# Ledger of designs, part 209: VHH binders against q9y6x5

Target 1, 379 residues: q9y6x5
Amino acid sequence: LPPKLLLVSFDGFRADYLKNYEFPHLQNFIKEGVLVEHVKNVFITKTFPNHYSIVTGLYEESHGIVANSMYDAVTKKHFSDSNDKDPFWWNEAVPIWVTNQLQENRSSAAAMWPGTDVPIHDTISSYFMNYNSSVSFEERLNNITMWLNNSNPPVTFATLYWEEPDASGHKYGPEDKENMSRVLKKIDDLIGDLVQRLKMLGLWENLNVIITSDHGMTQCSQDRLINLDSCIDHSYYTLIDLSPVAAILPKINRTEVYNKLKNCSPHMNVYLKEDIPNRFYYQHNDRIQPIILVADEGWTIVLNESSQKLGDHGYDNSLPSMHPFLAAHGPAFHKGYKHSTINIVDIYPMMCHILGLKPHPNNGTFGHTKCLLVDQWCI
Below, E stands for the ipSAE of ESMFold2; O stands for the ipSAE of OpenDDE; V2 stands for 0.75 times the mean of E and O plus 0.25 times the DockQ between their complexes.

## First folded at step 10 (VHH)

Design E60 (framework vhh_8dlx_2; at its last look DockQ between E and O 0.69; V2 from the best seeds 0.00; counts 0 for: pae E 3.5 > 2, grease 25.1 > 24.2)
Fold by ESMFold2-Fast, scan of step 10:
Structure E60 (fold): chain B 379 residues (1-379), chain A 125 residues (1-125)
Amino acid sequence: as target 1 above (379 residues)
Amino acid sequence: EVQLVESGGGVVQPGRSLRLSCAASGFTFDDYAMHWVRQAPGKGLEWIGNIYHSGSKFYNPSLKSLVTISRDDSTNTLYLQMNSLRAEDTAIYYCARSKIYYKYGDWKESYMDVWGKGTLVTVSS
């Protein structure tokens, strides 16, 4: 029977939460599996970009989902919540569920992983749920496990997305120990439910399960705001994305817009597209705007207003606060092994290896994940 | 049925204070930002401010020193405290809601989809 993999994402699960809070169910999962303590994500450290990087192994400039809000200068299309299902935005890469369905005549299943409700290269996940935040974790899990057991061709790759702890991280901020403790305990209980459901259905011993996240979270404050309206008039530019990475499309001369912004705040870096640091791998795509503003950790860019959020992400991917973790269990993985760091783009070639798929060209390095796998030499 | 009902309006003298209330029913109050909006005779709508379940408040800068917005989520009630009332504060005062919802890494706010019928405040000697 072909190998099977379930990929689970808890949005915004900052890596150091594991050291500051108790996770009895997750710790039991890790005890008989593997833990990667830090996953270095891609820039910008946002949900859509990083979820797509996990399943394509590509930097954002290569897969084309460069932000949660974006504009394509060539076609003049805008990506927003009203048109996020337009295949145009997703077609610059081939996600693993598409490869899974096309190479091996296998099925894929998805409970709301970003992109799985979109026909990408004319291929949509065999089974999927349209995004609805009101649908419980239990209902998502019930659908995934039903599809894993009752599908022809067999479901060999399944994904499950959950909004917490990101939703609460934004609302309360990661330094709110009372609220975050409550939220994280509930997530740990959901992990316990996941493991118990898989055991009851006879799936646990033969299924590879990865639990990971797309990014972390940092504390924001009303005392750390950057007001763009103090530096530049709205008539000079179109705002494509605001905070903490602002995407600026000039309506006048680009140099004039740059000069108005470059000294706006000591807590923000202003880049012409060609001057964006090479280490970000955030330059070579038409959806990256002519001017990008990058706020310092914990600072929020605003337009003559306050911000309601106490936590945010999107910041520099070198920041530990932006890093998630990865835990895994199953026949492909060692038991009781801890690894320090991998890149988020390394997850894709590892998953392709587990599933026996030939990966599309990607930015990941299989060697970085070898020590996690029982069939590999670790050096 | 989703309903917002404003109360507390009436005739008041210049320089006095007035507190308006808005009673919400038929929906989960905690999931909504609540707004106060006014319309003076023969003029357009003027946004006064809003308040989130978190307690975060935002005011029209022109009105910030004159008003205080608060909410009591246990009674599903929104309040507007107005001080030092002037003739130009004569208007119909509306409460409105906007849904706060989460989608793929972002908290979003909908347009104001439900409004009360308004309560008239007349400032005159």
Scores: ipSAE 0.540, ipTM 0.809, lowest interface PAE 1.3, mean pLDDT 92
Fold by OpenDDE, look of step 11:
Structure E60 (fold): chain B 379 residues (1-379), chain A 125 residues (1-125)
Amino acid sequence: as target 1 above (379 residues)
Amino acid sequence: EVQLVESGGGVVQPGRSLRLSCAASGFTFDDYAMHWVRQAPGKGLEWIGNIYHSGSKFYNPSLKSLVTISRDDSTNTLYLQMNSLRAEDTAIYYCARSKIYYKYGDWKESYMDVWGKGTLVTVSS
């Protein structure tokens, strides 16, 4: 049988949740498979960019999804969660589900993974769900497993996306032990449901499953705010993205805008586009604005001192609080193996290997995941 | 049945304080932002402020110094504390809810879909 792979994302699942909370189902999943304790994601550490990095193996500057909110100065187009279906934004890369879909006797399926309801390079998964937050995990899981089990051509690659614990992390903050315990228990139960469903369908032993996330979550506070209005008049710039990485489009001289912002807060770094640190791999794309502001961990950039979030993400990708985990199970993976860290872009070449796909040029390193795979030599 | 019921209105003298209540039934505040809105005689609706599921509060800048919004989740009740009342604060005061929902990393807010019947506040000497 051709290899099959299910990629599951629980949005905003911080890696250290595994150490601080109980996950009976997930731990069982890990026990029978592999765990990467920390996954270094891409900068900025936001939902759209990191999900696309997982499935392309590219840094944000390369795949072109550089934020949850974007502006293209040439076309005057805007990208946001309410306006994400224009292929223009996605076509700078080829995600793995497209590569897989284009193979003979194979098809792809998707349940609300970012970008999967958009024709990319004129290709869309044979089976997909339009994004709808009201659709239960169960319904998403039922559709995905149905497609994996009964489709022709067979679905050999599928994605499944769930909004928690990100939504709750924003609402309660990651340090709210009471509420987050409740939320994370539900997630563990969903993982239990997933495993049970796969076993019931006879897929468990033959299906490769990756459970991961796009980013973590850091605690925010009303006492840690950076008010831009105290530093610069709003008429001097257009705000493309706000916090914790603000994207600034100057309406006046860029240098003047920069000078007004550079000392705005000791808890915020201000970069001209050409001065963005190389380690971010966040420079070489026209969709990155002329000035970016990067708040320190736990600080929130605001207008008029208003904020609604007790937790947030998008910060420096070197921060442990921003890191997700990766767990995997299936015939391609070892059992009972734990690995310390990989880069999020390393997932793509691994998935391509598992599926027997030729990867597009990418920033991942296959060598970083070799120890997870039974068919590879690990030093 | 979803319902909002305001109470606490009445006639008060200038300079006095008043606390309004809004009892919610048929839903919980977890999935909603709650708002206070008022309508003075012969005038349009004026937004006073709101409180979100996260506990964050926002106010009309013109009224910020005079009002405080709070909630009690255990009783599913919204409150509006008003201080230093003036004649121009005479109005029908409404509470309303707006749905909060999550989409790819952000919480969003819908329109105010449920309103109370309002409570009259008259500020007069």
Scores: ipSAE 0.617, ipTM 0.880, lowest interface PAE 0.6, mean pLDDT 95
Fold by ESMFold2, look of step 11:
Structure E60 (fold): chain B 379 residues (1-379), chain A 125 residues (1-125)
Amino acid sequence: as target 1 above (379 residues)
Amino acid sequence: EVQLVESGGGVVQPGRSLRLSCAASGFTFDDYAMHWVRQAPGKGLEWIGNIYHSGSKFYNPSLKSLVTISRDDSTNTLYLQMNSLRAEDTAIYYCARSKIYYKYGDWKESYMDVWGKGTLVTVSS
């Protein structure tokens, strides 16, 4: 009976929410499992890129999902809402659900994790839901548990994605304690429902469960705007992505565009592609544009308009506000162990180990997660 | 049935104020941004502004000092307050909705899919 793993993401769950708000159900989950207090995610700290990094173990430059809006200079293709399911964008890597279900007598299931409704390398998750934010957490969980219990070949790897607290974090900002307390209380109740459902269905004792997130959230303000149209005529470039990391494709001489932008704001760094800091691992892909603009924490790059967001993410991955957490429970994991930090790319080789899969080449380090696992020496 | 019904139009003297209402029914009001748009005789549509469930508001810069948009989600009603009216404010005033939805980390807004029939405001001495 091969080990089973459920990977759950609550989008935009900032690590320090755990200490600043009450989570009785999540804390019970942690008490009987493991906690990693801070997960250092990948730059840029956006939803699509970081969810794909979790399941591939790769930096964004290596897996090719470098932003939520992209342009591929070689093929001249644009990634957008109407073109987010084209396998072209996803095929630079092999996510764990593909590797899993290509093994004999294994299937994968997915409730809306980014990419699971795409036929990556001609392989789509064996069971999946097309993305629809109107589908309740209960319906997503019902489908996942049904597939875990009732599939042939058996489902050994499953994913579950939920939009909160990211949606509310953008809407209210992480510093709105009244609204965020309500939102986070609801999320904790959903975690309680998850655990109770798994117990009632007989899955709890033999299923490994990871609860994690892709990034955090920082407070924004109408007083912290960078107006790009005040610095450069819109006709001189094509805007591929805007904030907080703008992707600039020059229409005129690249150096001229750079010079017009470099003094636009003291709260924005302007990089030629070759000058992007090495620590970002964000340079070696054709989808990374010739010029990027990186706003300081809490600053928003806008065209000649105001911003609707009170919270945002996508900033420098060294910022603690961008870091999620990871909690896990199941037969592979210790009970009552707390760990300070791992890199988000380390999750992939750990999951491969738990499932008995041979990992594809990746940027993760298995040794960073050994202390979480019962079958490993913690040295 | 999804419906938007404007009211409060009529003839008003220059310099006076007027409040328009838009009653919404048949849909979840909180899931939509609400808009005011006007069309003066012989002119194209002119966007006045919008308001989100959160209370966030955006206005056409040329009209910003003249108008205030508000919404009452308990009565599913959108309002437009207009002050210091001028003859050039004579127009048919429409309310409209656009769907606000979330997709993987981004809030999205659809095109305006449902419009009211409009209410005529005539500013005449």
Scores: ipSAE 0.250, ipTM 0.608, lowest interface PAE 3.5, mean pLDDT 92
ESMFold2 (binder alone), look of step 11: mean pLDDT 84; pTM 0.840

Design E61 (framework vhh_8dlx_2)
Fold by ESMFold2-Fast, scan of step 10:
Structure E61 (fold): chain B 379 residues (1-379), chain A 125 residues (1-125)
Amino acid sequence: as target 1 above (379 residues)
Amino acid sequence: EVQLVESGGGVVQPGRSLRLSCAASGFTFDRYAMHWVRQAPGKGLEWIGNIYHSGSKFYNPSLKSLVTISRDDSTNTLYLQMNSLRAEDTAIYYCARSKIYYKYGDWKESYFDYWGKGTLVTVSS
C-alpha cells in the first residue's frame, strides 16, 4: 500500500494555547503520536507565506509568496484578493502536491489549503475545493475522506485548512480568555470528529496525519498604534502592504522616504531592503519592496487612527507568540514522543520522506525531524 | 427582510449636538461593519465613518473632530454623535452596512449592499 498523508492546518494556532487551555482530543492524539512544542515559522508570519513554506520547504524570498498583499516590480503586477489565483504568484516554487502527482503517478486532494486551487507549473491538485469560508469543517472533512478512500490513482497526499483560531484571534485578541476558550474547545471537538471519522472509515491505522498551523497570535490595542500619516505624506510613496510589516514603494528618492520614516516611532524598525536582517531570509525577491517597516510585537501600523484587529500576526518570527506547534500520528511516527522545536521549512522534506518523494531543493533540514520518525536512527 | 432604519434627525440650531440612531434587523449585525454616509442637497455622497464589531472605527479626516460613532450589538443599533453642528452639516444621513468576512488570515470588508432610506438633519438658525 502506498503511504498516505493528511496535512491539517488550524490557522493562527499559537503554541502556548496548548499550555493554557484543555484539549482532551488533541492530547489523546499526541499521546499516541508526536508533539513538536514550537515551530519556528518564516518571516513575515502571515498565512499565505507560511502555508506555502510548509508545502515547499522554502523561505518566502525563495518561493515568492512574500506577503498577503504584494507588488512585483519587474512585471508591475499586484497580488490581491481578486487575483490570488494567477499562477504567476505561485510559480517560483513547486509545492508537494505537484511533486506527488508528477513523481509517483498518485493523486492529491485539498480542502482549501492556500494555493491548491491554482494551476502551479500547469498542475492543479487532482481534487480540490475553491475557498469559501462558509463551508463547514465537516463538509471539508467529508470530501477529503471520500477522496482518500475512493480515488484511482490513489490520493496519497491530502490537505485540510480551517480558519480558526485565527479569525477569532483577530476579532477578540488572544488575551480574551472567555471567547478564546470557547473557540479552542470547538477546535478540539473538530479534532475529535476528525479522528472518529478516520476510524469509522478504516483510514486511521494506515494514514499519517499532521496537525499544525502557520503562525500564532499576539494581543493588539488601540493604545498601540503607529500612524503612518503622521510620518509621511501619501504623495511620497505607494503602500503595498500595511501591518504589522509595511511595504513601501517610494515615488520620490528612496533616501528621502527612508529619512522621513526612520525616526517616526520608537515601536517600529525601518529597513532599506539591503539592510533587512539576514536572519529573516527576507531580501532576495523582486516582490520585497525597497523599504519595509516592522512593527514591534502588539503594535499596529495604521493610516487613520484605528484598527479592526484586537489580535494580529506578521511580527518577528523569533517571537514565541508567533510560533505554532506540530502534532502528528500514524505509521511513520513514534508514539508519545515530544520534541522542542523545528523550523517550519523542515516539514516539507519530512513529508517528502514519508511519501517516498524526492524533494526539490529546499531550506529545510531533514535531520531536524528524524527523531519523530520510526524508520530513522535518532541517535 | 434586511432593514436599516435611521432616526433622530430634524431641525437643530447651529452649535448644538445631535445623536442619530440606526436600527438594524434581518441579519447577524455583529458580522458587519456599519457606516454613516451623508448627502447634502445637490451634492454627492460623503462618507462619515465606520465601526467594526471589534469596536475599531475609522473617520473621514475632515469630520473626525466633530463626530463619534458607536454600536450596541445587544440591541442591533448603530449611533452617530455629532457636535458643534454647522449649516454645512445639513444633509440626509444614511446608515449602510458592509460585510466583514474572513479570507486566509485576514478580515476583509465588502462593498455596501444595504442602505437605510435616510434621516434628514437641517441645521438652521
Scores: ipSAE 0.416, ipTM 0.764, lowest interface PAE 1.7, mean pLDDT 91

Design E62 (framework vhh_8dlx_2)
Fold by ESMFold2-Fast, scan of step 10:
Structure E62 (fold): chain B 379 residues (1-379), chain A 125 residues (1-125)
Amino acid sequence: as target 1 above (379 residues)
Amino acid sequence: EVQLVESGGGVVQPGRSLRLSCAASGFTFDKYAMHWVRQAPGKGLEWIGNIYHSGSKFYNPSLKSLVTISRDDSTNTLYLQMNSLRAEDTAIYYCARSKIYYKYGDWKESYFDYWGKGTLVTVSS
């Protein structure tokens, strides 16, 4: 029987929530599986970029999804809500579901993981759901489990995306313990539902399940705003992305725009593209703009109008508040093993190993995840 | 039918305070963000601030020390408190509604899908 993997993402699940709240269902999952306490994500710490890094093993400059809002300087195309399904944006990498379908006679299934409703290199997930936030976790789970049990060729790679706790993290902020406690308890209940559904259907003992996230969340405030309109007139530039990483396309001389911005606020760093820190791996792509602004943790860049967010992400990936976790259970994984840290790009080569797929060239290191796996020597 | 009706405008002396109200009907008020916007004679629209269904409120930085926005979801009413009024505050004041939706890591806003007809505030001695 070919190995099977279900990859589940709870968007915006900050790693330290595990220490500050009770998760009885998740803790039972971990007790019989593995936990990676911190996953070091890629910069920028946003949903589209990090979800694509998980399934490609690449930094954002390499896979081409460099933000949730993008402009490509070569083709003059804009990435927005109305054109996020254009394959152009996704074709700089090969995600694992495409490799799964092309290397083996196998199917993939997806409940709304970013990119799975797009034909990438002329290959779309065998089964997929178009994004719709109104579709319940239960309906997504029902479709995924039906496809795992009733498909020919067999579904061997399945993904499931859920918007919480990110949606509530933005709305309430991560420091709102009362509201976040309710949201996180509901997520734990959904994890319990997931495990029980897989057991009921006879999938649990032979399915590898990874539960992870793309980033964390930090507290924002109306007292921590950077008004970009106080720095520079909008006639001098086109704004490609705003906060907390602003992408600036100059309409005049780049140096003049840079000089207007560079000392405007003590709470943001201003970089010419060639001066972006190497540790970000955020430089070598036409979709990265000539000037980027990086706000300090908890600061929001605005245009004379306020941000609606009490929590946000996108900040420096060295910040623990931006880090998610990874938990896993199944025949490929040890039972009761805890690991401290991996890089988010390491998940891809580990998943390829579990599925018996040859990985495309990637930025991950298989050695970083070997201690999680029963077929590897760790000590 | 969705209706937004502003009230409380009129002639007011410089340095005084004024409270505007916006009565909402025809929709579930506590699920929408509400905004105040003004237009002075011969000028464009100027956003004053908003209050989200979550209770979070944000202001135009140029106006934040002069105004306070609040809402009463039990009466479907939005308020704008203005202090230390100046001649430059003479404008038609509008309340407006926006829809909020979530997509892949971001809350997005469809601005100003419904507006009131406005209430005139004249600051004159």
Scores: ipSAE 0.359, ipTM 0.741, lowest interface PAE 1.9, mean pLDDT 91

Design E63 (framework vhh_8dlx_2)
Fold by ESMFold2-Fast, scan of step 10:
Structure E63 (fold): chain B 379 residues (1-379), chain A 125 residues (1-125)
Amino acid sequence: as target 1 above (379 residues)
Amino acid sequence: EVQLVESGGGVVQPGRSLRLSCAASGFTFDYYAMHWVRQAPGKGLEWIGNIYHSGSKFYNPSLKSLVTISRDDSTNTLYLQMNSLRAEDTAIYYCARSKIYYKYGDWKESYFDYWGKGTLVTVSS
């Protein structure tokens, strides 16, 4: 039987939640596995970009999913809720499930991981579920475990996506101790259910399981708003994405739009595309707009009519509040090992190694994850 | 049938305070974000602020020191308290609702799907 891996994402699981709340089931998982305390994600710190970086090992400028809302200047296409399954948006990279199916005679399975319901380079996940937020964690887990046990060729790579704690983080804010405590306890119970289900089905001993997330969450406030309508008239630009990273497509001269925005707020940085900091690796793609606005942590860019959340993400990826964690258990991983930090792009080459796949060129460094693996000497 | 009915408008003198109410019926009030929006004569719509079921409030930065929004879910009523009224606050005041839904890492908010008929506030001697 070839090596098997289940990759689980709890959307918006901020790393320091592990220090501030009790997770008995997750702590038992970690005790017999590995923990990476902080995963430095890619900029912008949003769901679609970071989920695709996990499975491609690429920065957003390289894999092409540069935001949750996008405009491609060359083709004039818009990425929206009605067009998120267009392969055009996903074809700038090769995700691991495609590599798994094409390099090895093996199957992939997916419960709603972003991109798994899209034919990428004419290859779609062998088994998948279309996105539907009403489908329970239990139903997603039932389908994944059924596919892991009852497939030919065998499912060797499986993914499972869950919307919490992101949905509640936005609604209540991460500093709402009462509501977040309830939400995080429920997630810990789901992790307990996951482990118990895998044990009951005889999968636990031979399956590598990674539990991770795409980003964290920061507290927002009505006292930390940047009103874009106070700075510039709507007739001067098209808004591609709003907050906390605004993507501005000028309708007039780019320099004139830049000059109207550059001194608008002390809590927002305004960049011409070529002036975006190199450390973001967020410049070399036609889907990155001519002017990008980056709000300071906890500040929300609004229009006069917009309502805003109590928690948000998308901010600078150097911020610890934007970092998720990674925990893993299985035959490939050490027991009881803790590691401080890896880059989110490092997950891809590690997963390729576990599955025996040749990785596509990527921005990850395999050496950063060697200490997690039983068959490697760490660097 | 969804209904939003504003009340409490009228003629008020500059510098005084006024409280507007919006009575909601025909839907589960505490599952929606509620908004106040105004339109001054010959001007466009101006968003005042909103309140979620959780009690979380967001205001137009230009108005935040002058207004307070509150709700009473037991009576399905939304309130707008306005202080230090000036002539430029003369407008028709509307309450509106928005639906919040989650999709792939973000809370989305619908356009305002239901509005009241509005209540006129005239700030004059």
Scores: ipSAE 0.142, ipTM 0.514, lowest interface PAE 3.1, mean pLDDT 90

Design E64 (framework vhh_8dlx_2)
Fold by ESMFold2-Fast, scan of step 10:
Structure E64 (fold): chain B 379 residues (1-379), chain A 125 residues (1-125)
Amino acid sequence: as target 1 above (379 residues)
Amino acid sequence: EVQLVESGGGVVQPGRSLRLSCAASGFTFDSYAMHWVRQAPGKGLEWIGNIYHSGSKFYNPSLKSLVTISRDDSTNTLYLQMNSLRAEDTAIYYCARSKIYYKYGDWKESYFDYWGKGTLVTVSS
């Protein structure tokens, strides 16, 4: 029987929420499994880029999903809500569900993980759900468990995406203890429901389950705004992405645009593409614009307006507020093991190992996750 | 089904105050940002401001000192309070909505899909 893996993402689940709130169901999951306390994500710390890094093991410059809003300078295409299903945007990497279907003649299933409703290299997840935020966690779980139990060829890799706590983190901000406590308790209850459903269906003891997230959340404020219109006239550039990382496409000489921006605010850094810090691994892609602006944590870039967001992400990936966690349970994982830190790109080669797949070249290091696995020596 | 009905317009003297109302029906009011937009005779549309269910308000900087926007989600009503009215504030005032929705890590706002028929405000001595 081939090994099976369910990968679950709770969008925007900041790692330190685990220390500040009680999670009885998640704690029971961890007691018989593993916990990685901090996962260092990729820059920029946004949903599409980091979800694609989890399933490809690549930095954003390598997999091509470099932001939630993009412009490709070579083809002149724009990435937006209306065309996020164009395979062009996703074809610079091979996600694990594609590898799973092509190497082993196995099936994959997906409940709304970013990219799973797109034919990538002419291969789409065998079973998938189109994105719809109105579909309940229970309905997503029911579809995933049905596909895991009743598929031929067998579903060996399944993904499940849930919007919380990100949606509430943006709306209320992570410092709103009352609202965040309510939201996080609901998530813990959903984890309890997940475990109970898998036990009732006889899947729990033989299924590997990873619970993780793509990024964290930081508090924003109307007192921490950077008004880009006070720095530069809009006639000088095209805005590709705004906040907290602004992507600037100059309409005039790049150096002139850079000089108008470089000293505009003490709360953002302005980079020419070739001067972007190497540690970001955010430079070698045509979808990265000639000038990027990186706001300091908790600062929002605006165009002569106020921001509705009380929480945001996308900031420097060295910030602990941007880091998620990873918990896992199943026959591949040790029981009761706690690990400090891994890189988000390390998840992909670990998952390939669990599924018996040959990973495509990637930026992850399998050695970083060895101590989580029962079949590996981690000294 | 979906209706936005403005009221409270009329003739008002310069320097006075006026409150406009927009009654919304046929949809989940708290899922939408609500906007005020005006059109003076022979001119284009001018955005006044908006308000989210959260209470967050954004104004056209040129009009910020003149207006206050508020909403009552229990009665599905949007308000525009105008103070120190000038002759140049003569316009048809429209209520409009934009859908607030979540998609993959961000709250998004749609284009204006429904507008009211407008209420005329005439500022004259």
Scores: ipSAE 0.475, ipTM 0.797, lowest interface PAE 1.6, mean pLDDT 92

